VH-VL binders against Uncharacterized FAD-binding protein C1783.01. Designs and how they scored, part 16

Target 1, 263 residues: Uncharacterized FAD-binding protein C1783.01, of Schizosaccharomyces pombe (q9us28r162to424)
Amino acid sequence: YGIFAAPILDVRVLTNPGAVKRTYNLCLDISKYPLLEGKDWKIGGSFGIMPPNSDAEVLHLAHLLKIPQHELYVTKVLRTNGGRWPTIWGEDKPRCLYTSLYHIFKWCSDFISKPPTKSLIRLLAEHTLNPVEKSVLLALSDFRQDESYCRICTQSCVTLPDILEAFPSCHPPVDHLISALPQLMPRWYSISNDPSLANKRLEMAFTVQEYHSPNGQSRTGICTGFLEDLALAFLKARHDGSLANKKFTVPMFRGVQQNPFAK
Key: E = the ipSAE of ESMFold2; O = the ipSAE of OpenDDE; V2 = 0.75 times the mean of E and O plus 0.25 times the DockQ between their complexes.

## First folded at step 4 (VH-VL)

Design p03 (from o02 with heavy chain S105R; framework fv_ozuriftamab; at its last look DockQ between E and O 0.33; V2 from the best seeds 0.00; counts 0 for: pae E 5.3 > 2)
Fold by ESMFold2, look of step 5:
Structure p03 (fold): chain C 263 residues (1-263), chain A 123 residues (1-123), chain B 106 residues (1-106)
Amino acid sequence: as target 1 above (263 residues)
Amino acid sequence: EVQLVQSGAEVKKPGESLRISCKGSGYSFTSYWMHWVRQAPGQGLEWMGGIYPGDSDTGYNQKFKGRVTISADKSISTAYLQWSSLKASDTAMYYCARGGYDFWRGYYPFDYWGQGTLVTVSS
Amino acid sequence: AIQLTQSPSSLSASVGDRVTITCSATSSVSYMHWYLQKPGQSPQLLIYDASNRATGVPDRFSGSGSGTDFTLKISRVEAEDVGVYYCQQYSSYPLTFGQGTKVEIK
């Protein structure tokens, strides 16, 4: 499979003003999706969206890591020693990749939606210059006890950027960091069209997922935040008459399995 | 070409103030740490502290904290080391050095050094 | 603070000799670097992260080691290699240097 850039045809806001949750309906143009003969789109089926991290989050991470700005965009050769990265379903094999650090953080690495693992925190501790900061990170990463880790990292919705901000003397090698971060994974959505759909469009609904950071700042989930940003930009372009000059797309694919819990 | 150019030699008396400078060129000044290293006559090297000019984050060797101030002016790509009251024991050569960057390993060695500023404090 | 002890404190070598300098740390070091200060000059980076040569450093210089014990070697010393060699840890504040190893050519 390849990832298809599906144009947005329409956006509808499904929630009333004053509702607790924000829910949208997207209408996607799938007329050019390379569908295999004998396959079709059915109500109740699923498809995957491959959400990127926002540019704001990527640039913030780069700033915290003190990556020189020109180095963020330079094409590098990365070699893996095995595994399926950067693919989610490819062969487990070593790879030689020509890419940039920006592209890796934008499309490949999940540094927002999951708390840092104890192994990642241990890597950070080993590359922390301030002895007090290092001792805190070592204690947090201690495999022999979980109480502090669970309370601080998992229950408080702590992210890698939050750790780097709190521990400014932490300077992990970027190569090691990329190897330790989880991959961005697709998010699965249900098709909301009725069974009589002609194979021109795909409708889906999503509700924005919100979280709060340790400092009380609101955050959105990666995929629903990405989709909301697109939805709002589309609505603004439609309202101000600039829609014909812009193109809004969703990176998506049809899966071979409609029940993700079957595996 | 990366260059670090320091201010000239100074002869001072105990109790006087002094600010010496280090101007960086040939690179993005705000994207790299700048460190100060002291070498007393006939002695080895001693790290004093550093600054990241992009956000003015500083780190000091506790031995010198409170005795010197490290600062930077981004608009002229210049880092400073300043004493409010010099002592005879401050007689030394003072170097600025850039913290290096290696994308693959992320290590921060001192990859470029200034020519040094000799500070002599005597009556 | 991590203290670094170099051995030997000084040595004399003939052109073409193999020179070995060691650096021992009081606790484990993730980042060890080596510098040369030639007579009348500023220090210059030779080796970073134990074994990687800095740009423009001849291949006769090599480094090795991990944990608390590190080594700098010059496979065939040349007249221009005179000066004081320093190891330096970049793993914990305060950043510290070894006391130096003076190399003279006879």
Scores: ipSAE 0.228, ipTM 0.652, lowest interface PAE 5.3, mean pLDDT 84
Fold by ESMFold2-Fast, scan of step 4:
Structure p03 (fold): chain C 263 residues (1-263), chain A 123 residues (1-123), chain B 106 residues (1-106)
Amino acid sequence: as target 1 above (263 residues)
Amino acid sequence: EVQLVQSGAEVKKPGESLRISCKGSGYSFTSYWMHWVRQAPGQGLEWMGGIYPGDSDTGYNQKFKGRVTISADKSISTAYLQWSSLKASDTAMYYCARGGYDFWRGYYPFDYWGQGTLVTVSS
Amino acid sequence: AIQLTQSPSSLSASVGDRVTITCSATSSVSYMHWYLQKPGQSPQLLIYDASNRATGVPDRFSGSGSGTDFTLKISRVEAEDVGVYYCQQYSSYPLTFGQGTKVEIK
């Protein structure tokens, strides 16, 4: 695979202000997409989008892990003790990466879209110094505690940052945590126009997913929230006349749908 | 060269106050925890508590909480262990040791130790 | 609190013998460290995180184990290895040490 940064040519808001759901149409420039000879885009076909975690969420996780801000952005050689590093989906996973923790958390790690698994919670428990907090995490990770796990984690939409906030003596080391975090996966979208090679434009529509955290905080889906942030930034730049000085791109790739139930 | 230098031996009577010290050098004093470890005569090692000098956050073994105070003065890279009223049972060798938490590796050992301060409390 | 029990409490070895010391915890431990206290001296770090030798520690020393059972081995003991060996957990407050294993050379 190759992830392509498709420039946004236009954004249309398809729903009225204040509507219960917000829907947008994006027009993407695929004229520079590296198509192999004999391959074509077609209406009704699918493509993948690689959604990053928001900067706010990455910075919040870094704060909870006690990573100094200057360390977060340092690009350095990261090595494993026999495993392979998480990378952007579709890339070979090397034993040695020249990258930053910021890049890994933003593009390679999924710590928001679903609750931590029982195995991840057990890892958290192993690095929790307060014995009361440790016992609670051990109980949640126990395979026999399905009701507690479902009620507290799954039904309440608990994320890794939520757990780290609730258990302040929990300090998982970054090297163990990165190895245990699931890989950030693409989301699949349908082509809503006929993107003939002549016009070289692809249109898509999406509806923002919203939900509430255990504390009542409003949250958006990782991909639809990312796309809405781009759409709103584009519209603002167009309104204030700064569009020519800014570049908005969607990280995408052409391919068959890998998981028909994903989204 | 990392060094932890402790104050000299003390001989005290029950009821007296005492403060002993541990001065760090050769490293960033505010970036590591300083722990206090006690060893009663002929006995093993016992963790008393520690302090993170960067923000004065402290942790105590409940057995010693309220009986001793752990503090630090980051301007002179020195940690303290203090008693308001000594008891004969406080007779022991007291060690300071550097420890801590690294965001990358996690919790790491007591890698450097002071030479120890012998405290004798007798009537 | 996590209680650490060392075995044996004491041993006498001849130079060149293999020495094995065990440390058993009442609960699973993620960070187990080993220290040596030579007569009249402060403790010194020997092994950290179960199996890593500290800087300057001879390769005759090795550590292993996970969960609740940990082992320290000296492949060929030397006269300078006399002292008391302590295991220590850094997984749950309060931090605790084993009772110690005294190693004497015949």
Scores: ipSAE 0.575, ipTM 0.805, lowest interface PAE 1.5, mean pLDDT 86
Fold by OpenDDE, look of step 5:
Structure p03 (fold): chain C 263 residues (1-263), chain A 123 residues (1-123), chain B 106 residues (1-106)
Amino acid sequence: as target 1 above (263 residues)
Amino acid sequence: EVQLVQSGAEVKKPGESLRISCKGSGYSFTSYWMHWVRQAPGQGLEWMGGIYPGDSDTGYNQKFKGRVTISADKSISTAYLQWSSLKASDTAMYYCARGGYDFWRGYYPFDYWGQGTLVTVSS
Amino acid sequence: AIQLTQSPSSLSASVGDRVTITCSATSSVSYMHWYLQKPGQSPQLLIYDASNRATGVPDRFSGSGSGTDFTLKISRVEAEDVGVYYCQQYSSYPLTFGQGTKVEIK
């Protein structure tokens, strides 16, 4: 798959306490990155980070879906009819994989960073027991009513968990839900140094993205939140002298695109 | 062994209230949906609604919404179906059925059924 | 609500005969189940998810289909197979059953 677990060598906090935004700089060890022959790291180039969903988010979703805890981690056979799912890697073909619901939600499904599609909302509506709740979801999924969808879902940054919390009688089949959710995609960052001149160290800066749920709770971006957690854990370990006994790595890969700001 | 045991037959008059019960055993009562299915004499099966005893989440067929109440007492692993005012048309066999669990689908097949409770409503 | 129509409504077969029951839905169904209600008994799960036999169900029973059309087959009917067969969809609420197919033995 080409994902490299890059060790974190150093962490710097670039913003002052109390700042509106939190910015960090990570130093990654890419000395053991398996570069293809003739390829090298270039300043101004890009690399991708493949973040997982947090355990808290996964467990919360599982709870909302009423998935028994003992079933969440059970290994099952996943058969696909085609495509690249549950990954973005490999060729388009049917697959037979051993996985778990936990793994799928952790690494494969994006249920936080994007609003539910109308198709997904329709699916949810079809599996909503309360008729009043169902009617509301049907209205939201109506392709003729884009205003309500935009206002409630896109502008308000509503997520799947938010919907499930708001509609407690909604119980979608997990396989259909997984199929309807977008794949968890890598996040791209710029190479801010020349690793060839820096002893194969890659410097990266990131700012933590913050969102607010409809209920007012603060939420971080999947990747920046993931990186912040690692950064803080690293700093803590450094402070208490336990750094040597812990492993901090970032799942990353060399980018194929040179413009990290291209979306 | 999973078992669903329902309360005994009932003979009632129109206007009377009634609550029938379904006791589950042999499984985690709070982890599975319990559904109620009606069968009028000589007729087919009709889904009425269900409850998830773990959090008392309930769902109803719109046809029965407002006429019946589904509840559960998880302390004694018992689900209930109740009427505030019975009608003659409520005469039927009532089954409780467990919503089985599938890894991919969640709760969807009715894998275990109670023995049924016959409710007769007549003047 | 998704309506399910079974065909035939009733049939009479001899022991050893092949029996076929169909279930047609007004809309596409992703999850179809089959139940058997033997005389004087509660319904019992026979086939789940269109083609999977429930625990203890003999291999003479098979299910197939997708979309709006589903089929239950008994390769060699036995006397113990007498009863009413119901298809049931779990693709949309409210959950619905077919009207039933009564199977008798000559």
Scores: ipSAE 0.188, ipTM 0.702, lowest interface PAE 2.3, mean pLDDT 90
ESMFold2 (binder alone), look of step 5: mean pLDDT 92; pTM 0.946

Design p05 (from o02 with heavy chain G100S D102E; framework fv_ozuriftamab)
Fold by ESMFold2-Fast, scan of step 4:
Structure p05 (fold): chain C 263 residues (1-263), chain A 123 residues (1-123), chain B 106 residues (1-106)
Amino acid sequence: as target 1 above (263 residues)
Amino acid sequence: EVQLVQSGAEVKKPGESLRISCKGSGYSFTSYWMHWVRQAPGQGLEWMGGIYPGDSDTGYNQKFKGRVTISADKSISTAYLQWSSLKASDTAMYYCARGSYEFWSGYYPFDYWGQGTLVTVSS
Amino acid sequence: AIQLTQSPSSLSASVGDRVTITCSATSSVSYMHWYLQKPGQSPQLLIYDASNRATGVPDRFSGSGSGTDFTLKISRVEAEDVGVYYCQQYSSYPLTFGQGTKVEIK
């Protein structure tokens, strides 16, 4: 639905081993992009990438929410509690859709790129059974407790899974949670070449963004981490001769950044 | 068909240890909470605690925490309530009940109950 | 802890009577459930999340309420409805039950 799975044709590592920052170049096949004829594909133009949450993060969230693994993949008609149906950015937004929780968490919900908002923490507090845990979450969600929120959540790069793990008596219903989770947003990249209509190849470069969790674990930005995982998997497959039997794609679309104040 | 079958009645002396059981069948044992509820003679219902067997997550009523241990054995679909040292005040009917944790909407009612285990503690 | 107070503590009804039982909580409750314990039996679920009838529960039973005040109604009581009715909150540990309302049939 408007998002194209662009095959990776080549990957180049632009930085030396052990460099402070890691930078990659990807060459994508856009020859099958819908409505490609007449498109202005020029150097300096922009396109969007929809970074999915990793399968590991989705499974971890499901575990913390006590969702049985098989239930994640069941396609059924689902509804939200009073909210708009979670959708992929730019997609039609039906209130009732045949989909799976796996799809919603992987493609529609941003639960790791930013700390939970105070309103989301308030929702978690309302479904936290241990009174001590509840009081801590209520304090963090209080509009007058900005210092604690900033120090604990923003500066420490706390994610929703981090909070659920730290507060084991917190069991929010999934219909409330998906109504409250922010929509996963595209990340925008520049076209670094002039793809000819005859060759239809798009090149892009990206630098991995990295940070550390409160526990010292290494974490990467959602989109740059996703792209690095693809780049490394492609390079491994090329090295071990299995590239012909594997497919690597980037979920992308041609467009412009939406102006939220535009008509 | 969901069934919860509890162990038989017990007569004990103060200071003795005891473990009673609740065996679940007809459902995925690791996917539901199992709760323990006591009822002293002629009194109402009192929640003691519960366990989610899938990850051994527990919740206790502070009144009973440290006095009893709630555990579960996934391999035989059985939950346990254990005392290291019984008191006369532990005389009661003990029920296990399945917590219907519906992950989508919540709700969490105790939808199925065991038949009860009568524990009598007297000197 | 959230304390639940039921009213009345007991009542005596004739077959066909309307019965109303209330449950008041000391603070707002996320989920309120109702159970019936017939003499000599284990409790059984009647109503979950304030107003939903459990499987197999007759239409004469209904529940309502939100926040701190909840009500269980039996539109036309039957002889089989004798027993003790309990409300139960699922909002905060410890989980708590009301003290019970004993319903006797004349």
Scores: ipSAE 0.532, ipTM 0.796, lowest interface PAE 2.1, mean pLDDT 86

Design p08 (from o02 with heavy chain Y101L Y108F; framework fv_ozuriftamab)
Fold by ESMFold2-Fast, scan of step 4:
Structure p08 (fold): chain C 263 residues (1-263), chain A 123 residues (1-123), chain B 106 residues (1-106)
Amino acid sequence: as target 1 above (263 residues)
Amino acid sequence: EVQLVQSGAEVKKPGESLRISCKGSGYSFTSYWMHWVRQAPGQGLEWMGGIYPGDSDTGYNQKFKGRVTISADKSISTAYLQWSSLKASDTAMYYCARGGLDFWSGYFPFDYWGQGTLVTVSS
Amino acid sequence: AIQLTQSPSSLSASVGDRVTITCSATSSVSYMHWYLQKPGQSPQLLIYDASNRATGVPDRFSGSGSGTDFTLKISRVEAEDVGVYYCQQYSSYPLTFGQGTKVEIK
């Protein structure tokens, strides 16, 4: 794919300590970005970031699915284009790909940023052993309750892990589950400087998005949370004097009709 | 090589407590459900309940809930079925069986069984 | 609870006969498994998920079905096949077994 790992050159905290929202500025090295001849970066233009799910979220999902952690890293053959697996990486021709559940959950599956679809809830209900739990999930997946379900789940920020926690007898087959999960999509950001004048350095600002789960736990948006974790790790490494021993990168691509995950 | 080894036969009087065991070996004990299945003399198989030792999650047949307790000790790879007060109607062969949890395909058969523990309750 | 009814309850067959056992569920079943309990022994897995033979099970055994109706077939029964056959659903708590089909060899 056209995704570039842009090194982080600097991080600045733009908000005062104790502010209601946290905002950061990242300075990225795009000097080695493979620009096509005649293309260039410009202030006010956009670029995409491909956010992974955090390792904590991936391990939590695996725990809820009763997948042993060591099994997450086992490489398995996946089929694309009409097989039992989702079309991973936008392939339009039949092929077999080798990957792990860890890779699929971390980079390819969106199980946090949106509430589960009605079809996913129906799948969960079909594999729920407790009859009371099953009846509740079936009610949630009913067509007549579609608007109510969407409004409630969107407003409450309900995620797949939240549902699996609430329905402990739900044990969906992993191959059916990954086929039903939506793909992780890029998030779009504005270029806040003129990279040509800054010796191929791209600056961006972002504000962390926070959500509260139904049980009161706080969590961050996938992309802004990922970026904040990188920013804080960079600042810690600078403070500790360990920057020379670590590399921090942002997976990104130029924003002109170059989405590698376009459906 | 997967093996489930159960404790020996028991002869008890009504009102007595009892705990029988099932020790798993040759596999990751915490990664599979362990189920208990009862067979009364001359009768068929009846599911009592199961436990996932990795987090002690349990499922019970309501007919037996409150009459028995299912537990597991993952440090010694052993599952237990326990009665606080036995009745004559508890006389049966008790089997433990591993619930094959193929998380990729969703197959959940009882793929390995213990040899059985005969429990006789009489006065 | 999903009730499983097997038919017949018992049968007597000669070596080489074809044996057919059915299992009917009161509700649709996601996973149906079949077990054989030989005299004096623990049950053993025979067929899982309706049609897949367990490791070591001879190819004379086959399973089929979906929804509420499932079938187990033995194409050429052998003396060692004597015992009680049970179907089991893994779709809803409580997990349930059929009443069993006793197969005797003449």
Scores: ipSAE 0.399, ipTM 0.758, lowest interface PAE 3.5, mean pLDDT 84

